# Miniprotein binders against a2bj90: the designs that were tried, part 90

Target 1, 235 residues: a2bj90
Amino acid sequence: MSRSARRKTSALNTVLRVVEVFASIQGEGPFTGTYSVFVRLAGCNLRCPFCDTRYAWSLEAGKPLGVEELVEEIARYEPSLVVITGGEPLLQRHPLNSLVEGLESLGLRVQLETNGILPAPARDEQLWRVYHVVSPKDVPVRVPGAKLHPSWVDYARATGRAWFKFLVANEQHVREVAEYVAKLGIPRSRVYIMPLTPEKLDMKELLELHSRIASLAVKWRLNFSPRLHLLVQLP
Short names: E, the ipSAE of ESMFold2; O, the ipSAE of OpenDDE; V2, 0.75 times the mean of E and O plus 0.25 times the DockQ between their complexes.

## First folded at step 9 (miniprotein)

Design jl13 (at its last look DockQ between E and O 0.69; V2 from the best seeds 0.80)
Fold by ESMFold2, look of step 9:
Structure jl13 (fold): chain B 235 residues (1-235), chain A 95 residues (1-95)
Amino acid sequence: as target 1 above (235 residues)
Amino acid sequence: SDEFKKRFEEVVRKMLELFRRYERTGDKKYLEEALRLAEEAVRLARESGDPELISEALNLLNIALLLMYLKTGDPEYLEEADRVLEETWKIWEEH
């Protein structure tokens, strides 16, 4: 096998295309407030108009990093949580499973953020034991072709390691989310509604939106997720 | 018809199984077959005229092309993935 061909095969197994690695807080979902290291993987199969990480859309935005090197870099931060995000991390599933293996061997907790279009982890995957926050893009803010794979609901019920997070702007959106999760059989205890933040909100508008969506979460008996990093101006 | 939707769903299921085999092995042959199935799914969806099925099929084709780019480094796959993604948004804007 040529050196070039072997390099490409090795890159699939042990190399990830990474946009950035940084320390911050987890601002969203069930682990809100946790000191975290974020690993943003390049590439996304969607182009959501509300995406605030558009710079991660192209696979070319990422630099190849070896999984072992990446594990060492992450460990130096001494994180309480490692958040794998992107783009869509499951596009790089094979080396991602290798990264998870390395992180878990050091006792590090891992959370994945995914749009849920690709299937949930199989029992024999390293990702099986990782926490997942699944953000379906087909309700209420419908993105063409974004269909949640049904295995995520089964996975959530079998493991208790998946939650579902929805961007909402108003009560009609919350009603649509409630109908959607009821139809799919997702327990409300695993559902978060989160403010859909337009790009041009000032702090007063951000607080007003948070207050409105939080009140709706109470009314509809759903969990509320802030966008805490926006409120405290962290990356 | 219901039979057409069943055929479409069978093709998608086989495609996702091939993605899984690729994930386990790293063997490009599984991606190549998945790409062929993704193209078949797009043809079936277009024949149906259903914009939801077309968008779903195009998204899966986009994924197959992105995986081929990751495996091969061939920029033609990335360029085609970009065109496919643009088409999904044109369909959305028209419907």
Scores: ipSAE 0.799, ipTM 0.918, lowest interface PAE 1.0, mean pLDDT 90
Fold by OpenDDE base, look of step 9:
Structure jl13 (fold): chain B 235 residues (1-235), chain A 95 residues (1-95)
Amino acid sequence: as target 1 above (235 residues)
Amino acid sequence: SDEFKKRFEEVVRKMLELFRRYERTGDKKYLEEALRLAEEAVRLARESGDPELISEALNLLNIALLLMYLKTGDPEYLEEADRVLEETWKIWEEH
């Protein structure tokens, strides 16, 4: 292999297409309330009708950023957590492993958000070491082409570093989630249900929806994820 | 049939293994082989007539094309990925 081929492969392996980097509070899942830097990657394999980040769907919506530059930018915020999100971050898995290595070298905690269609990390990936919030799109919301890859269940059992976050609008959706996680053998302690908000709700309607879904979480013995950022009007 | 489903699952397994090999090596040949297997998965899914399998296969083809675009910078892969995604939604709306 020529020195030129190694340089081109190394350069492609160290560049991410990034839509935005910003500091906020993690509003969702097991890290709710954590001061976080969000890295929103470009490109998604899905077109969910309820997606709040549609501007990240195209790979062209992202600017190419070097991993080193991105690590330095993130570190300036002094985050308690780095949240890697976007469309689907695992479309950029190779440079994402380099990003995780850089962030972990600084002692930063990392959470990945993924739709769970692509396989879970292998033991030889830097991504194996981080936290994952998997958001299946097959149940109950049935997005076309969405199917949870089974390796996420195995990864969750092996590491304890994965959680599953399901969008729900009503008790029927919560039932479908409960049946699905039972069938897959996902421990209920790793399952979050979150309010599905397909339309702009006013603050009163949003609070009423949160109250209903939280009550269903208690009834069905599941964890509840708020949309805290919507409730406190943060990005 | 159970036979088509088993063949489909084996093609998908091989394709996802090629994605892992690509991620480890950066070698385009693994993506090119994964793309061929994605096309085979779509063909097998179409023969089954199962809309869920067809949508799953088309989404995996979309992923392969997006990875080819990221590797090559060739906009033709992005345009094809968009067509595959449109077809995925059309199949879902018709069933």
Scores: ipSAE 0.866, ipTM 0.938, lowest interface PAE 0.5, mean pLDDT 93
ESMFold2 (binder alone), look of step 9: mean pLDDT 84; pTM 0.816

Design jl14 (at its last look DockQ between E and O 0.74; V2 from the best seeds 0.00; counts 0 for: pae E 1.6 > 1.5)
Fold by OpenDDE base, look of step 9:
Structure jl14 (fold): chain B 235 residues (1-235), chain A 95 residues (1-95)
Amino acid sequence: as target 1 above (235 residues)
Amino acid sequence: SDEFKKRFEEVVRKMLELIRRYFRTGDEKYLEEALRLAEEAVRLARESGDPELISEALNLLNIALLMWYLKTGDPEYLEEADRVLEEAWKIWEEH
C-alpha cells in the first residue's frame, strides 16, 4: 500500500464534513430542554419534503474538520449533551466512531439523530455506547426509499439507548404509528410522536398544532415530543 | 413473486452487513462488494416491478455511491448518487 493510500485512509478516519456547530437547547425527543452543542453533519440519503435543514443535504455543504479540532470546539461550550445530527450523520459513521471516542473521553454525553435506514451500531463500535433518536421516514410520511432497518429494534431492546420519533399531522398518522410499533414490537415507552410542520406556522398555529398532537399522544398512550426550539425561538 | 421478494431481502441484508463491515474497518473491499450488491438489488427490484422495492434499492445504491464519494473525493460518484435518488423519487411519484 502506497504512502498516499495510507494518508487517505487516515484522513477518512479523522475528518468529518460539518455544516455547522452551535450551542442551543435540545428541542425534541427524550432530552428536550437539555443545554446542547449541535454538530450538523453534511449529506443525506433522503430528500424529505418537510426537511427544515435542506442546506445540509449535499455532502459539499460541509467543511472538512478534524475530529480533534471538533472535540476541542465542542468542549469549549461545556455542553450537558452533544447532539450529532445533519442530513444523515451515519453516512460518515467511520470518523463518527473516533468523534464519539474523543467526546466520551471528556465525559460528555452524546446523542445521535438518524433516519434509521443504515444498521444500528455493533457492540464493537464506539457508537454502541451513545444515545440514539431514530426518526423513521417510512411511517407515516412515506419518503421514497425509506425503510427502518430491523437492527434498531434489537438495539433498543438490548441497550435501552434508542428512541423512535415519528412526525405526525393528525390522528390517522398516530394510528399508523401505533400499528407500526406494535407490529415491530417496539415498546410504547420508546415511541415519541412529534408535530409535522411542513410550512412555517405562526406562533398561534404552532401552539394549536402542539396542543392537538399532545392530546393525541395521551389518547394513544405515546410520548410527545415538542418542537421546543420553535416555541422559544432558539436555533 | 414471493421468491423474488425473498431473494431481494437477502441481497439487501448482505449489502447492509457489508456496509457495517466497511464502517468498522475502512476496507475498500467491503464497499466494492456493497456497491455490487446494491446494483443487484436494483436489478431484482426492477424485475419485480414493485415501486416500493425499486425506490428502496435505488436508495441503497445512492448510499453506496455517497460512501464512495466520501472515500475518493471523486465528484462522479456524487453526480451518480443524485441521479439515482432522482430516479427513486420519479418512480415513487409515478406509482
Scores: ipSAE 0.893, ipTM 0.952, lowest interface PAE 0.5, mean pLDDT 93
Fold by ESMFold2, look of step 9:
Parts: C-alpha cells; sequence; structure tokens
Structure jl14 (fold): chain B 235 residues (1-235), chain A 95 residues (1-95)
C-alpha cells in the first residue's frame, strides 16, 4: 500500500464518537484538583438512575471525530491531565487505544473513567499505561447487570494504575463498600468513597454531605473523594 | 438453578474472552461469535428463571450489540441494544 493509502486506512479506522471536549478541573478521585481536558465519549451500557451525564447515553449523541483531529484539539488546551470519560468509554476501545497513543506521543498524561464491566487493559494495549478510575455500579447502589470484571483487581495490583470509586450517602453504604472490597481483595489504599449528591442540594447541604462522608472515610480508613467541581461551581 | 448458573458462567467467560480478542485484533469473527454466545447466555438465563442471571445476560447482549453497531453502522443493532437494556431494567424493577 502507498503512503497515502495507508494514511487513509488509518484515519478511517480511528474515529471516535465524541459528545464534548472541554477544559475544567478534575473534581473526583486521586487526581482531584488537576487542570484537565475532558473528552466525553458517547454511548453507555448502563442507565444509572444517579447518572450526571445522561446526555451521553446514546451512541448517536456523539459526533464522529478523527483521532488525529481530537489529539490536536486536546493539545491546544495544554492540559496537565486528559480525562477520558463518557458514557462508557471502553465501548469504543479500539479507536480509544489509538487516541491514547497520540496523546502519549505528546507527553500528555491520561486518565480513564469506566464502570469496569468490560475487562481491564491487556499488557499489549496502549490503555495498559493509562490511569484508571473504576466506578463499579454493583455496590452500594446496585444497577442491574453491573458486575465488575475481576481483571480490574488483577490489573490494579499488577500496575498500580487503577483506583476504585464508590458513591455513598451514609454509613450503611460505606459498610457495604468495605465488605465488597474486602471480598474482592481490593486494597483499601485503592478505594475512594465519594458523596452521592442529590439533584437538589444547596451549597450548605453539599458541604454538610462532604463533611459527613469525609468523616466516614477517616473512620473506615478509606480514601475520600470530593466532588470538587460542584463545590467550586465548575463543569 | 445451580447447574444453569455453572453453564451460564462458562458461556459468559467465553463470550468476554472473545470480546477481549476483538479489542486486541479488530477481527470481527470474534465479535460475531461473542454476540452468538451472548444470545446463548440470555437463553440459558431465561430457562433458569433467575432475574439476576437474566439482567446480567441482557446487559452483556447489550454490550455486544452496541459494539456491532459501532462496527457496522447498522441502526437495527442500536435499536435492539436499547430494547435489551430497557428489558433488563423492567425485569430488575419487577423482581
Amino acid sequence: as target 1 above (235 residues)
Amino acid sequence: SDEFKKRFEEVVRKMLELIRRYFRTGDEKYLEEALRLAEEAVRLARESGDPELISEALNLLNIALLMWYLKTGDPEYLEEADRVLEEAWKIWEEH
């Protein structure tokens, strides 16, 4: 194949369905506070009742973008972190690996957010070197069919590049998370509990919930994740 | 139900391994077989009558259909994926 034909074939096979690209602060998990560019991919295999991004559920919500175009757009923001989220980004796994390759070639640090139902990266994937925040949806608020694939625990132990984040509203939820992670052998150093925020909280209620969940994190020896972007009113 | 659960788990294990191979290779033969196994998982789960197995199988079928839609662009796969996911929620809420 000629050089031109190879480039066309590569571009044809490297398209992502993208809902939005925007700059903000990573407000959750181990990279909280980092100036980030968010890439929201279309499509989700779940319909969680507490989902904050329902507009990304359908694959048709995304615009097809070439990976090369997307890398250029992301780079213009000069991010400290690229957060790939969605929907469920691993539904578009093949072109996602191409995006990661492009971002890595520019020295950009990448984090992926996933519900963990599809398996963890294989060693020969570009995603192997990416940081992952895995949010299982089978505890404490169980979504039907949402079962964490066991490879994520193995991946976290082998690489140190995965953390597990759980939405909790009260101590009973925290107890359930603690039992779940113990059963699966997930080290507590890899576990974050985060406030499950109802749609109608004012700032005082939001702060009170953060204080309550943070206190529980200390009590249960788990990491605490804020929802910092809500506290500072960023997207 | 214990025998159905063991058979179900074996089919799911094979299906997810084929999806992993599809992710690695891009070869649609793995996705085609994964879809077939996801449909078999649904049949086994329905025969068991266990609503938890049924919802799990339907979510796996949903995943396979979404990936096939992405590969082919055929809107019937997306429509079926949506129906399957809605069915999983209805079964869950009723049980």
Scores: ipSAE 0.654, ipTM 0.866, lowest interface PAE 1.6, mean pLDDT 89
ESMFold2 (binder alone), look of step 9: mean pLDDT 84; pTM 0.814

Design jl15 (at its last look DockQ between E and O 0.61; V2 from the best seeds 0.80)
Fold by ESMFold2, look of step 9:
Structure jl15 (fold): chain B 235 residues (1-235), chain A 95 residues (1-95)
Amino acid sequence: as target 1 above (235 residues)
Amino acid sequence: SDEFKKRFEEVVRKMLELIRRYWRTGDEKYLEEALRLAEEAVRLARESGDPELISEALNLLNIALLLWYLKTGDPEYLEEADRVLEEAWKIWEEH
């Protein structure tokens, strides 16, 4: 496999455009509550109006960092989970695979957050072995050009390492999500609904929205995701 | 209409396959061909008049341009990627 020669070259000189690295709690999805280091990669192929990390949209927002240096920085936090997010991390696919290789060589558990427009990992990628939280942006609030690549459903079925997370504000949105996941064959056990939080929501309103969406999750037999970091005021 | 949709879907499938080969090999020739196919997908989508196909095609072109910017550092690719994404948003808002 020519992979051996490419692997050596890639590992030694690969860089990522990184916006920030910080420690916090994973506040969303199946790993909610886990002490994590977040690696926010620059660049996104979408401009979602509800995005809370708009400062990562441009590839120019990131500083080039070497993969070896980044692995060492992450390891010093002693995380229980490394969350790779962004923007859209899969835009930087090649050096991202090198980062994952380095993190897994140290026994660190990795989760990737993606909008799912670019295809799921192939079996020969380091990304094949990490966990993925996929947030499709074509339902219920549709973003232009956002179309989930069908390989994510195949990947979730084959590996058990992907979950699908949707922002919802009301029961009509939940109904649309339920119809969407049924059409695509995504099992309900892999689906999370999460409160769509306006930028100017106070804490009382935030808690009331969480209660309402959690009740809908039970009614529709879907998993509920909080936005825990907002509730406890962590980054 | 059905012929355009089938042809569009085949072009998109080939384009994404080339991007995967680019990720595996680092060989720019796959990215160059992927960009050409993304431009063809946009042409086919515009001929269809379907705003969902047009938005999808523009997103794929945006991705190809962003990958090319990452490879070359040429700011014109980044600026074109931004314009393409803005066009997709304008079309979506009208429909």
Scores: ipSAE 0.815, ipTM 0.921, lowest interface PAE 0.9, mean pLDDT 90
Fold by OpenDDE base, look of step 9:
Structure jl15 (fold): chain B 235 residues (1-235), chain A 95 residues (1-95)
Amino acid sequence: as target 1 above (235 residues)
Amino acid sequence: SDEFKKRFEEVVRKMLELIRRYWRTGDEKYLEEALRLAEEAVRLARESGDPELISEALNLLNIALLLWYLKTGDPEYLEEADRVLEEAWKIWEEH
């Protein structure tokens, strides 16, 4: 590979558009309760009506940040996990592979959150090594243009490093999730249902919703994801 | 028709494979061809009249445009991406 090809690849791989970096507790999915640094990337390919991070939808909402500088910032928090989230982090897949390489070199564990529309990592990507929580937006709540890319099912089977998290409001949604994952051949052990929280629930309503959805998870033999950060009033 | 759906799925498969090649190589020719295939997917979806296929194709076009913005910094790609995504919503709500 010529020096020119290395320079063009280096420029594309060094800068992320970042909305925010903060330390908190992972409130959702298989890593619930983990002390984590959250890296919220800018830009999303969806406009979900129930999105709690609408301010991250535009790529312009993020500041350009170098991968090296971002790795140093993350490392200062001494996290047990780095959570890469945003709008859709995989839009920035090029510099994201460089970020993962930097974080893994420090021995940091990485979790990616994605809507699953873009293809799963290939074996030659640094992203292949990290944990993924895929949040499909085609079931049970349909978002326009959302479709789970089939390669996520294959990635989950090949690596055991993917989980699927579904937003649910009632038993009908849980049924639709159960049918969908059965059709795709996703093991139930990799499926989480999480409460779909409308805006402006009080703490009592939030606890009641969690209780109902957790009971449905037991009934349907699925894993339950809390929204722990909302319950403990953390970011 | 089943034939239109199969042709659409093949165009989408090729488009996403080209995006993967772009992500591996940084070669803009793969992104150019991915944009062209996204436009073809939109055309095929419109010919089907299926709102789900149209919305899927428009979102793929939106993705290609967002990737062009990330490469070039040209705000016209963002404006076009937003228009395409708004159209995907409008089509979905009207059907």
Scores: ipSAE 0.899, ipTM 0.953, lowest interface PAE 0.5, mean pLDDT 93
ESMFold2 (binder alone), look of step 9: mean pLDDT 84; pTM 0.808

Design jl16 (at its last look DockQ between E and O 0.72; V2 from the best seeds 0.81)
Fold by ESMFold2, look of step 9:
Structure jl16 (fold): chain B 235 residues (1-235), chain A 95 residues (1-95)
Amino acid sequence: as target 1 above (235 residues)
Amino acid sequence: SDEFKKRFEEVVRKMLELIRRYYRTGDRKYLEEALRLAEEAVRLARESGDPELISEALNLLSIALLLWYLKTGDPEYLEEADRVLEETWKIWEEH
């Protein structure tokens, strides 16, 4: 392809379908507590019963937004971390790589949240250097058709830029997660267990659940992730 | 069962490689062939009779349909992706 044709292809892929952009604290995973800007992309290839963001499932829920303008909007927040989430952000992989390039050119650190069904980044993608929190959806609550692509384990080993996060409610769930990650060869240092909230919980119940799951994380020698934004009542 | 699994895995590997080539080039011919392979994966999975393979194949088909919708703007592909995702839950509930 000529340079001109490649630039035209890039222009066609410079738009993202975006549900919302907002500032908050990253409440989950290895970057918990970090002042972040969240970019929620539209579209998902799953319909998880425990999804908190069902309004992002349809690609039609997102408005088209230019990557260049999105980078400028994000930068004005002066974030310590940019969290790209959704739906499933890897459905919009073309313009997502362009967004990552723009954010990295400004020195902004980027984290992606993904269900891991689409393959991990290749070395020639801008996403290769992004941090990833991968949430497989076939354990412990099995979502039909959700199968982690094996490249995520290879990517995590090669780069150290991927972690695996699982929602759990009890010790049986933790046992299932432990068996799953052992079978796939995912080291414990890359695994987070996080409280699954099956229904509305008041603050006391939420704290008790956090305590229970944190104790299980210690017992099973896994990392614990809070849902900090819920505890401090942030979006 | 093992023969269907081996063939299924080969089709899936090729399909995902074509999607990667689509991402690198922008050439829709790769996405068109990826959709064809996703449909082949569904046929193989149904022949196996394995509900887990069928659900996996339908999920992969939904991805190809969603990508095609993003490329073309044709709402039929979005609507079909939604039907396919609903089918995975019907199969799961029956098994």
Scores: ipSAE 0.780, ipTM 0.905, lowest interface PAE 1.1, mean pLDDT 89
Fold by OpenDDE base, look of step 9:
Structure jl16 (fold): chain B 235 residues (1-235), chain A 95 residues (1-95)
Amino acid sequence: as target 1 above (235 residues)
Amino acid sequence: SDEFKKRFEEVVRKMLELIRRYYRTGDRKYLEEALRLAEEAVRLARESGDPELISEALNLLSIALLLWYLKTGDPEYLEEADRVLEETWKIWEEH
């Protein structure tokens, strides 16, 4: 392999397109309430109409950042968790494995958020070791072209390090989720339902929606994810 | 037909396996073949006339194009990926 080919492969493994890095509280899923550094990666293979981070859809919205520099930046916050999110972080899977290796070397816990369209990590990837919150967009919200890759179910069974977070607006959506996870053989203990929040809810409407969806979670024997950051007015 | 669906599912399976190999190796050949298979998936989906299959195939094509942009820095792949994603929504709204 020529020096040029090694430099191009090294550059691909060491640079991420990053939209933002910030400290906050994890507002969603199994790590709700955890002091976290969020790394929002650029680029998404979806155009969800309910997306609150549309500014991250383009790969050009992200600045090139070295993995080493990013690890140092994250470490300065002394996080209890590193949350890798974005558009779709797994588009940048190659340098993302290097980022995870760097963060794990510091003893930092890592959670990935993904739409679940790309295949789950293989055993030889650094990503195999991290926590994953998979947010399917096929059910119940039916985003065009979205389909959960089956390997996420296998990964969840093999590792216990995956959870599935579904956006729901009403009881019909909760029913569809319950049927879908039963069909796929996903244990209910790994399933979260989260309020689908339209733009421009006031705090009263937001609390009422949370109350309704939480009550449905109890009725259907599913876990509830708040949108805690919205309730406490954090990023 | 059930035969078209089975053929489509096999092309999609192979395409995603090539992407997985690309992520492990960085070898351009896997990405080139993944793009070719994504285009084949779109062709097969269009022949079926099934909006769900067409949307799934177009999404997979967008992934391959976004990976080509990340590999090459050529903005044409990004523009084409955005166009393909817009087409995914149009097909869904028209059916």
Scores: ipSAE 0.891, ipTM 0.951, lowest interface PAE 0.5, mean pLDDT 93
ESMFold2 (binder alone), look of step 9: mean pLDDT 83; pTM 0.800

Design jl2 (at its last look DockQ between E and O 0.67; V2 from the best seeds 0.78)
Fold by OpenDDE base, look of step 9:
Structure jl2 (fold): chain B 235 residues (1-235), chain A 95 residues (1-95)
Amino acid sequence: as target 1 above (235 residues)
Amino acid sequence: SDEFKKRFEEVVRKMLELIRRYYRTGDEKYLEEALRLAEEAVRLARESGDPELISEALNFLNIALLLWYLKTGDPEYLEEADRVLEEAWKIWEEH
């Protein structure tokens, strides 16, 4: 291998395209209420109409940041959790393994958020050790080209470190989720339903929507994810 | 047909395995072959006439192109990825 090929492979392992790094409360899923540093990576393979982070869709929206520098930046916040999110973080899977290694070396817990289109981590990846919240985009709201990769179900069963979060607006969506997870053999204890929030809901409408979807979660015996950051007006 | 679907699923499986090998090794040969298999998946999907398979295949081609952009920094791969994704949406909305 030429010196040029080694430099290109080293650069691929050590640089992420990052949109933003910020501290907040995790508002969603199994870690709701946790003081967290969010690392929003650039680039997504989808264009979901309901996406609240459209500014992260382009890989060019992110600045190149070294893994070492990013680990140091994250560590300064003293987070209880590091949340790797963005468009689709697993597009940058190679340097993400190095980032996870750096964060785990500091004793930091890591959660990845993914659309679940790319395969689950293999046992030899650092990503195998972290928590995953998979947000399928094929059910109930279908996004073009979205299909959950089956390996996420196997990963969830093997590790207990994956959860599945579905956006729902009504009882029909909750039914479709219940049927889908039953068909795939996903344990209901690993399933979260979350309110699909249209743009421009006021606080009263947002609370009413949360109440309706939470009641449906109880009725259908599923976990409920709030949009807590919206309710408490945090980023 | 069930035969086209089975062939498509096998091509997609191989493509995703190559992408996984690329992520582990950084070896360009796996990314080259993954791109070729993504194009083959698009061809097979188009032959099926199934809008869902076509959109799925186009999204995998989009992913392969985004990985080429991340490797090379060549904006042409990004522009092609955007065109491929726009086509996936168009096909989905027309059917």
Scores: ipSAE 0.892, ipTM 0.950, lowest interface PAE 0.5, mean pLDDT 93
Fold by ESMFold2, look of step 9:
Structure jl2 (fold): chain B 235 residues (1-235), chain A 95 residues (1-95)
Amino acid sequence: as target 1 above (235 residues)
Amino acid sequence: SDEFKKRFEEVVRKMLELIRRYYRTGDEKYLEEALRLAEEAVRLARESGDPELISEALNFLNIALLLWYLKTGDPEYLEEADRVLEEAWKIWEEH
């Protein structure tokens, strides 16, 4: 193939559409509290009514950035963890694998956040070696098209690098989550329940919701995830 | 009916498997076939008259169109992806 054609093909694997890059604390899931750089990729295949990052839904919300440039920007923050989120990051699978390769070459640890509709990483992908927090949108309220791909459960079992996180507002939601994960064979140790926060809560309401959901996590023997960044007012 | 839903689910399963092969190989032939299957899933869902199946099928078509846009850079695929997702949402809200 000509050099021009190869250059165009390489650009498709080395360019990401990025909404924002910023430093903060990972506020959710198993790495809660870790100093992190967040890379929010544009584009989502869902329109969840409870999404708190609607500004990332459109691919046009992101600007194209080269992977090498992005690695340099991330590295300047000296993060303990790089969190790749979005929209749905797995829409941009090929350049995402290139980004992971670059970050891992610098010894940076990576976590991906995904809705789990696109398949889990294959063994020969750079994404195979990173941590994943999978947030299925099948339950408690089903979003259209939100069926979790079964490969995520197999991936979690094979690697120990995936956890499943669910937004819940009450005990009926927790019951539905418990039934769902039991049906799929997901062990409790891999499951987080997290407060489903309406658009805007004051701090008292936010704390009350956290207390309620944490109590339910104990009752149902599930892990609890805060939304710590909301509690400490970080992005 | 039950057999119709099984056929729909099989088409979607095949589509997602082709997307997996596209991810592993970079070969656009798998993405082309995935797009054809996504369009077939929409045809089957519309024939069924089931609003939930139609909304689901449109969401899978949206995925295929977004991936094709990312592969080709052709804005017509992004515009069509936006249209089918908007339709899926309208159907979901009305149902």
Scores: ipSAE 0.750, ipTM 0.888, lowest interface PAE 1.1, mean pLDDT 89
ESMFold2 (binder alone), look of step 9: mean pLDDT 85; pTM 0.838

